# Ledger of designs, part 40: VHH binders against Galectin-12 (LGALS12)

Target 1, 336 residues: Galectin-12 (LGALS12), of Homo sapiens (Human) (q96dt0)
Amino acid sequence: MSQPSGGRAPGTRIYSWSCPTVMSPGEKLDPIPDSFILQPPVFHPVVPYVTTIFGGLHAGKMVMLQGVVPLDAHRFQVDFQCGCSLCPRPDIAFHFNPRFHTTKPHVICNTLHGGRWQREARWPHLALRRGSSFLILFLFGNEEVKVSVNGQHFLHFRYRLPLSHVDTLGIFGDILVEAVGFLNINPFVEGSREYPAGHPFLLMSPRLEVPCSHALPQGLSPGQVIIVRGLVLQEPKHFTVSLRDQAAHAPVTLRASFADRTLAWISRWGQKKLISAPFLFYPQRFFEVLLLFQEGGLKLALNGQGLGATSMNQQALEQLRELRISGSVQLYCVHS
Below, E stands for the ipSAE of ESMFold2; O stands for the ipSAE of OpenDDE; V2 stands for 0.75 times the mean of E and O plus 0.25 times the DockQ between their complexes.

## First folded at step 22 (VHH; framework vhh_6fv0_2)

Design bb3 (from aa6 with S53T; at its last look DockQ between E and O 0.65; V2 from the best seeds 0.00; counts 0 for: pae E 2.8 > 2)
Fold by OpenDDE, look of step 22:
Structure bb3 (fold): chain B 336 residues (1-336), chain A 123 residues (1-123)
Amino acid sequence: as target 1 above (336 residues)
Amino acid sequence: QVQLQESGGGLVQPGGSLRLSCAASGFTFDDYTMYWVRQAPEKGLEWVSDIYTSGSDTYYKDSVKGRFTVSRDNAKNTLYLQMNSLKPEDAAQYYCARDSYDYYPGKNWFDVRGQGTQVTVSS
């Protein structure tokens, strides 16, 4: 009577993707302030997925989740955790749990503290469907997290634990994750009641091939924001974001020079105006460039930090017809 | 210790009614979504109904909609399931369960359930 060998369930190897910052040991990279460091997006992680949030969570941080709800999905969860320990279980500052077993999908939110769940909070009318793709944004404020689903505000959850204790993201359950992004809130939207629009990451999109051209058929209007997100290649030579008029002149160009580690505005006539900021464009670094169009010029933000403005004639702004991105970068998002 | 104790099961004729009760202890009952689940002979565990903390938010399996009503008395730490118009296919062991708020591979929707109460529907 041969005792059936109890097949040990293969231990779920929690692949801690330590992003090997293979910094070559010798290059003393000038210390980039933590406020300028963006965690690169992760594409198609296997669930269960647990990762460290670089620098932890603070007000102004945004986490973007792109994915698909499986056809047979019952539920999934997104946990913002205070650590990654398995035993004891870490506190979960914010538990976000979509449920699909009911006719109308809904979300349960909660907090785990000291191994005990607190009182649940429920939000009905979740605009997620089995078999459908989604974009979820987690916007962390001073007192609460706001969550948008597919570009629409869905819920707000007041913190029950200090946000500063959160340093880990966990994704579990019935979900196909396409991308996880770690962004900062657009600094230009300060005081706006408007929920920031989520722009998805596009991996290997033909539309984002460099050099990338984006048409601006109506020019640029005040309040319009250009978003460029990408990764610096391993051997960068140059990187430029140019706004071009109908005559293909570039009245304004943002140029990153890798040789001298400078960032500058370049005028139509080639005049350089240096931007006083830490150089962020190192090999394999993720970056975000934001350009806000205003009356009289453009405001620049890099990695969520405002870096001032350059003056432009309003007429020149209205005559713009093309956004052109060139150089040694991989693009994940271009929006105008 | 967290405990759930079901009662109110029995033998009923088709079209009859039963009221199940579940007494909860050892935790803050009003903080949790509660479930009724059932297991018929030779079948897997099946979700029947859930009720949220407010008591107003209830969900049902399609096969029991309009016939079953879940309710809770948070002051008494008690969950109820009123079952009307019972059918032979409703015969099962009925369990009260607490939401786990977790969904890991190999985990159920609940972390604790009672011993169950038997419901038999026979002519």
Scores: ipSAE 0.793, ipTM 0.918, lowest interface PAE 0.7, mean pLDDT 90
Fold by ESMFold2, look of step 22:
Structure bb3 (fold): chain B 336 residues (1-336), chain A 123 residues (1-123)
Amino acid sequence: as target 1 above (336 residues)
Amino acid sequence: QVQLQESGGGLVQPGGSLRLSCAASGFTFDDYTMYWVRQAPEKGLEWVSDIYTSGSDTYYKDSVKGRFTVSRDNAKNTLYLQMNSLKPEDAAQYYCARDSYDYYPGKNWFDVRGQGTQVTVSS
């Protein structure tokens, strides 16, 4: 009978490791609800790419996939998995598999449960071809995921496994990935169409350098949404999102101040009105600011969560001509 | 245990016809996309056709389109390939396969389990 090779393990001892919790005496931090924390986007990941989905999936979550189909592509897949084990392989709650080997691109969807593929679902007429850029949105609802391609609804897939078990994203095959985004669905009914439009992430675009200006040639009307996505810098002081009129006055400014951890509306005359919400901005943390314009003012959502409103009359809204973003952030997306 | 058994190959003259069959067992045949693939000497496996679960959605390699017809009988767990107007370049070992649904580097898109059936075309 052969014996295991190798040296004898070192003498056994009890290891005790403390969690690193370093805080000044008397320091107080507001708790941050999990629903307000966004996972940062990933730019140009190498395929095959596998990553955890922070906090897992729940209804109201959205995954954005931005990329290009190679000219010689055969197929790629996006797998929403229950874990990342290789042996045994994980359950796959939603397997999304575009195919391009014919002149009529289509998608195959399925579920892998207990090592067995379930009933195949096929969706013809994919409006995506070899060589095309794309923006694919996966919108996770209560009973099904809906998928859009370039802003148009394409398919839905009823869950066969509990969505709450999904904690892993895998991307494989013939795909060039520009960005992966992890977002919440827009909370404003007034600012949503039946199906949300996607807006691309841009890394280090000259048009997004801070201070960043974005023209509003017709002002703003009820139902319009401004989107700002970015990353807080490493040693932040403050940042602002300002709406300016033709005379360069700023009737409304949203200001985040890091020294006192406050978020506030600043009026034209400099009056500060605090927004009562957890301060979600932190060095090197991803954020999304949504401003919904409505009759009588605008609403704010931070990281997909509605936080408050401020008043502006309709005439003032129509006189706005510039969105300006300044301060301690790097921008990935600005849309008006 | 998944099993696929090919039959119906043989020797035929150019322009002739053959009908291949594939008997499937050990899995729910109705739930899988099925393939015909072929291998000529010193070549890798070459995709020939797909047929999806309904039996109405079929795809063909350009060189066989219009000459070959894939079909399935889900009640009999059987896949078929009708090959008409055979050419010398069609000579190969033919295999049926089910969809693998996965991508791994170096893995084929198709799950081959049988010994295949030889098609020989005299020229």
Scores: ipSAE 0.418, ipTM 0.764, lowest interface PAE 2.8, mean pLDDT 83
ESMFold2 (binder alone), look of step 22: mean pLDDT 83; pTM 0.835

Design bb4 (from aa6 with Y103W; at its last read DockQ between E and O 0.49; V2 from the best seeds 0.66)
Fold by ESMFold2, look of step 22:
Structure bb4 (fold): chain B 336 residues (1-336), chain A 123 residues (1-123)
Amino acid sequence: as target 1 above (336 residues)
Amino acid sequence: QVQLQESGGGLVQPGGSLRLSCAASGFTFDDYTMYWVRQAPEKGLEWVSDIYSSGSDTYYKDSVKGRFTVSRDNAKNTLYLQMNSLKPEDAAQYYCARDSYDWYPGKNWFDVRGQGTQVTVSS
């Protein structure tokens, strides 16, 4: 599908090979700031794969690519493009091209501008071979993109074209893609643009039942995060994220109420503490709830924006055994 | 217009040597990885060797490693392939190619432009 647009293509559906614009029925919302625009993950897309990056790229965005290098692979490419034209090819701000045709796997990076490839740049010693599974992270900073392979920093590439012009992701060649994710940096680590080490932001299976029960077999320790990603239903009433102990008490519950558009912490006796912030849930829009656990309590971010905190002692955190999510949402990711 | 012109082929006995040349024009030669590929009679196109744009890194198909040497002279816009210890299986039409950084149907990533040069190895 061809679509002349001002650079935004909001909607719930991605159409490969085109720049779609899809609007939900009954949408009458105020303009949503770009910090609330979340893009759902894509699982097992068919390669060649081309899609719009919702809200375009800017510093602080990350793209995750999970997949497998085929046993007979020669090379694949991931292109961060300025537009979705098929002919002529659009400008490509960042061309990332792993190569496996030799016993020395390496990456070639380049930029396509006005139909002409610029000077290539080479990074040797790619710790990835034919048959390998991988997780690649692209972290977009102010002047450069940083790329990690399986949790280890591998390369950086200074922009030759403005990052703000990039609005399209293309994936081509000898690659089996398991998942593509679109993420923001953790809002509680100020100034950091390094993606976190380890796997707290791993992509999960695309659909979970609601109500959802997720075990916390070792409780929670300071520094751990819970991530909930989903879609608000068309006629929502409320939803909750509850943390329960072994005695089945819920010492803290996060509740979103759509009738009065409030977000609150609820104690086990039903005491409310309102979160003083704009209500950041919208019918038929994606959301991310992040709970960060620290000594003395937990902090909340919604769609990458820090909104509030509540108190819990350390012993209570360690005694939590269950995360429960219920209400007027569909879930795509629950991580703890 | 991108142009590549191969030369230096010919008839040689088994165990002999040849040096192929490729003259390049119409693009910034020292920005690109360059390739040697070959096509034997009744066979498909086969990657032989490639060399990074600066000349610092070279790669070879296993069957030619140790016998063939790729090099480039960026001041002269010229790519070379020194072929030693030639075998009858090396007989083919040899082409140089510019890197196609973009994906192409059919799993080929070579930008072949010239007529090639024939290498024949007689018994």
Scores: ipSAE 0.672, ipTM 0.878, lowest interface PAE 1.3, mean pLDDT 79
Fold by OpenDDE, fold request of step 23:
Structure bb4 (fold): chain B 336 residues (1-336), chain A 123 residues (1-123)
Amino acid sequence: as target 1 above (336 residues)
Amino acid sequence: QVQLQESGGGLVQPGGSLRLSCAASGFTFDDYTMYWVRQAPEKGLEWVSDIYSSGSDTYYKDSVKGRFTVSRDNAKNTLYLQMNSLKPEDAAQYYCARDSYDWYPGKNWFDVRGQGTQVTVSS
């Protein structure tokens, strides 16, 4: 009676996102302007997790937290701190503390200043559950932070400390973190204090396998934004974001050329229009592409910076039926 | 110095009532969520109730719901626990505690706890 050889479940290779290999000393990478620096998302960090926020917090900054509340969770906290010191403990400008020990989960918010907690604030009716996934967005304004939970506004907290002093994110307690994202406000929406739609980061999702195709059954309407977030692979050859019509023609393609470090709009006929921007698509770099549909064309933003518009025939825009992403990238978010 | 001092414990018969008090000093009492916790012999520390800083919201362990009432007088820096319909299983050392807000592995929900007051429920 031959014992069936227990097939070793293929070990989930935790792709340790190895620290970007120090590029060989000879390639003078053109310095990326600070305004185009995207803080890399972090996937499945171990809690407690503490990280520096690139450039600190300012109005318009967003932090996305995707995760799962453990079945036995009592509480967790998300702290926006003024430093990473362990001793003395840094000030915490914004302490966000979900609690699950009660039948109805709730949140306590507070500020730690000079080693003393200030007056607590409470929000009942937290729409989080033990064993459930969540998406939390922190939107930092001029005077207050707004928090959305699963796409719904949940609370606002007025700053008790200067936002400019905050440079550190801490996550502690009973939480499984799937992803932490550092997002910029959509540059196309001037003055919008509204929560952007929180789109979850999808890790190794078959839906985001490249080449990736998203159907646009209703076409694209003015004001719609396409979001493409990804990682450039180690040996990139090409990267394209194409909008295609019903006939599979691509009236517009955004193309990153790695050989010449150029970004361009490509027309249906292959005509190239160079985009005047720093090249951001280096190996193992994260990127964000935003395309805003407008009457008569598309606006482009890269890593939170607007790069102008390309004109398109309105009729061609209305006939679009497919978003296609191709090339040497790993996608973690696509929204259309 | 931050201090919490419990009082009002004692011996009571099953079905009886007690009112515990906790005097707070050395901090801004009305800024903090306060807890009642208890420890029975040979048992771990057990959460009983908490009350929000304003007193507007209260939470209870399921076993004490409908029998216990937490309240606070912020002007007097005093926390209360009215315990009605006491049961033998309610016998414990009762402590008031202040919320710690921050949490890490091995840390309690509170950073300061009183010396406690003994509640005995016996026929």
Scores: ipSAE 0.831, ipTM 0.935, lowest interface PAE 0.6, mean pLDDT 91
ESMFold2 (binder alone), look of step 22: mean pLDDT 80; pTM 0.803
OpenDDE, look of step 22: ipSAE 0.817; ipTM 0.927
ESMFold2, fold request of step 23: ipSAE 0.632, 0.614, 0.601; ipTM 0.863, 0.870, 0.866
ESMFold2 (binder alone), fold request of step 23: mean pLDDT 80, 80, 80; pTM 0.800, 0.799, 0.800
OpenDDE, fold request of step 23: ipSAE 0.819, 0.827; ipTM 0.929, 0.931
ESMFold2, last read: ipSAE 0.581, 0.604, 0.598; ipTM 0.847, 0.865, 0.858
ESMFold2 (binder alone), last read: mean pLDDT 80, 80, 79; pTM 0.798, 0.800, 0.804
OpenDDE, last read: ipSAE 0.816, 0.819, 0.831; ipTM 0.929, 0.930, 0.933

Design bb5 (from aa6 with K107R; at its last read DockQ between E and O 0.62; V2 from the best seeds 0.70)
Fold by ESMFold2, fold request of step 23:
Structure bb5 (fold): chain B 336 residues (1-336), chain A 123 residues (1-123)
Amino acid sequence: as target 1 above (336 residues)
Amino acid sequence: QVQLQESGGGLVQPGGSLRLSCAASGFTFDDYTMYWVRQAPEKGLEWVSDIYSSGSDTYYKDSVKGRFTVSRDNAKNTLYLQMNSLKPEDAAQYYCARDSYDYYPGRNWFDVRGQGTQVTVSS
């Protein structure tokens, strides 16, 4: 007889499938995070991977999945779940299931409610194949989730269960996950774009070593957004995000100081202008800084919240040549 | 309760034809992708073909493409496999299955419920 032990699955123990991220006895969640505080990305999680979505889902949230389809993949699934039970499976508000067993990859989407799968929806022409890398963005709106693959619209799925009931992300099957990101909508939407482009998280990239220098060959123009994502180090002192011209002058610098918990604009001549906002930087906490360049200056958002602005004329913006990040942070993304 | 009942198998010469049927009950047949899978002696289940819930899209294993045709009649809750130009390597127990959608280690993505129907190809 095969596997005569107390296990219920062929060749494996039934109990090895416990929700991997279920909290141990004695652990408790911190108080509900301020809407300013981002859930940190996860790098190279082991699949199957199940995690809580901090604060649950709501419209305006985005989930980013970065990875590779294995050479022998049959299918994988990404489940947005109402709980983390394995047996019985929880309700699944949105089941996203890419299939690769044919030469025409496609996606099946569905909902699991009360232990019963509902009507499937099929989306053909998935531009992924075995061996492909990918960046998939799940954008949660009021009535539907929209999904992009490598920056291009792929599908939408109308909710059949309330989005507010979703508190868990599950990833299963034939997938190699590089990163999972949890982001908020960009408050600086300029121009008409149907889908935001995702920007990958990079772990331990030499180009992101701090102090990090990022070239701006043509300077900056109105409408451009600089993205800086990172993790505050364990014993931080300060960090800066500086914009420099060819003469290495820094006409504007954003400085976070941990000793007095202040965020400020620093002018070329050292004039300091405090930004009136909650100080959201903490040791080992993830952050996203967005700088929108517009006529007359630039605007700051931290973790998806617009916080302030500083003046800078158009000619000075066009003469910028370098974005430099220094201080007590590790970087995951720098994009211009 | 979910029931799947296969029929239409038999003994045929190489180059011959058979039509398999699968009668489905106990679930909303029109909501599910359906599969044909097969199992040769001492081998695992092998995907042969599948068909989308509406019948609009079909997919085939390369070795049967052009010879086999999957179809469904949603009014009769019945899945079909027309097998033409049969070869000795097609001999197997054939099962229909509904999509399980969910996948965990040690669990197949096919929900096989029936006894299957034997296809034998011999000169």
Scores: ipSAE 0.641, ipTM 0.875, lowest interface PAE 1.3, mean pLDDT 84
Fold by OpenDDE, last read:
Structure bb5 (fold): chain B 336 residues (1-336), chain A 123 residues (1-123)
Amino acid sequence: as target 1 above (336 residues)
Amino acid sequence: QVQLQESGGGLVQPGGSLRLSCAASGFTFDDYTMYWVRQAPEKGLEWVSDIYSSGSDTYYKDSVKGRFTVSRDNAKNTLYLQMNSLKPEDAAQYYCARDSYDYYPGRNWFDVRGQGTQVTVSS
């Protein structure tokens, strides 16, 4: 009677993201407001995966999940939890559970409160397939979370528990996770009926090697958004996002200076216009730069916070032909 | 205590019909997706059908589509499986089960199941 060797449940490696900011004790870093802090993306975490959400969840937050549905997948779940305790079990404010055992995949959503599941909610017609990659966006609003699947709105779920109690993400089941991102909703589309386009993180992509150049064959038009996401290197010198014309002139450059901790717009002639914002580009910090093209100029957002605009001639915007990113950063996403 | 109790199994000829029932107690029945699963001799548990809490959405294993119908009466806390055109390969112990919602490695899609009811299909 051979006792079946009790397969040790793989220990939930609680990856305590110790914030490796070994800031040298002497530099009084100006406290960055929490609204400007982005949690860095996690790549290829082992499932089950449980992590703390920095600053918890609030309206305007977005969680991005990139992954693959295994060929033999039955189901997986993404849980937005109120803590990480094992005993008692934490409440789950939002349980998102794709199921693949049916001819057409579907999603069950629920809430766990006080150790009891509430009434389930179901959404048919999930556009996920076994063996396929996906991008899921969780967009947290004031009253409900909206979920996008592969760039399309899929469901909305009204909160049954306070969103402010959510501080943990759990991923369980039949899923291969490529990346988990913690972002803010694009402030330029806030209130817009347009669903945010999901732009995936790319790890070690040759296309994102710095210096990075993206062609803009049609120039830039009002309403277009440039997205730059990356990590500041350990020993940063400079970081620039430049828009260049056909003659390789840069009529506008966003420059982060690490020496003086300043952010500025640089004109074609080298004139500097300082941007009044907290300096966010510290070593090993994750960042998002958004540039919205408008009539008469560019709007800037950093880490989901709007920081104003710089004026540009419309003709100059139409003559732009290149986005150039240079400096001491690792890029995870560039979209133009 | 959460309990599920199956009934309605029996001996039937090929092409015959049976109606299984499952009485649920100890939980809010109308909040849960419910399952029918079966286990034939020397085989593992296999999914047969599920029904959403409202009863509006039903799903079936391909081999039973068009022959089996799952339904529920939430007022009676009862799950049903109408089985028509029964085949010898449908012979099994049939269980009703409650959705677990949670993923547990090595566990089924359910956290509770009944004792089962035997369905035998023989000429």
Scores: ipSAE 0.834, ipTM 0.934, lowest interface PAE 0.6, mean pLDDT 91
ESMFold2, look of step 22: ipSAE 0.621; ipTM 0.875
ESMFold2 (binder alone), look of step 22: mean pLDDT 81; pTM 0.814
OpenDDE, look of step 22: ipSAE 0.819; ipTM 0.927
ESMFold2, fold request of step 23: ipSAE 0.623, 0.549; ipTM 0.866, 0.836
ESMFold2 (binder alone), fold request of step 23: mean pLDDT 82, 82, 81; pTM 0.816, 0.820, 0.813
OpenDDE, fold request of step 23: ipSAE 0.828, 0.828, 0.831; ipTM 0.933, 0.934, 0.932
ESMFold2, last read: ipSAE 0.554, 0.616, 0.596; ipTM 0.845, 0.859, 0.859
ESMFold2 (binder alone), last read: mean pLDDT 82, 81, 81; pTM 0.817, 0.812, 0.809
OpenDDE, last read: ipSAE 0.829, 0.826; ipTM 0.935, 0.933

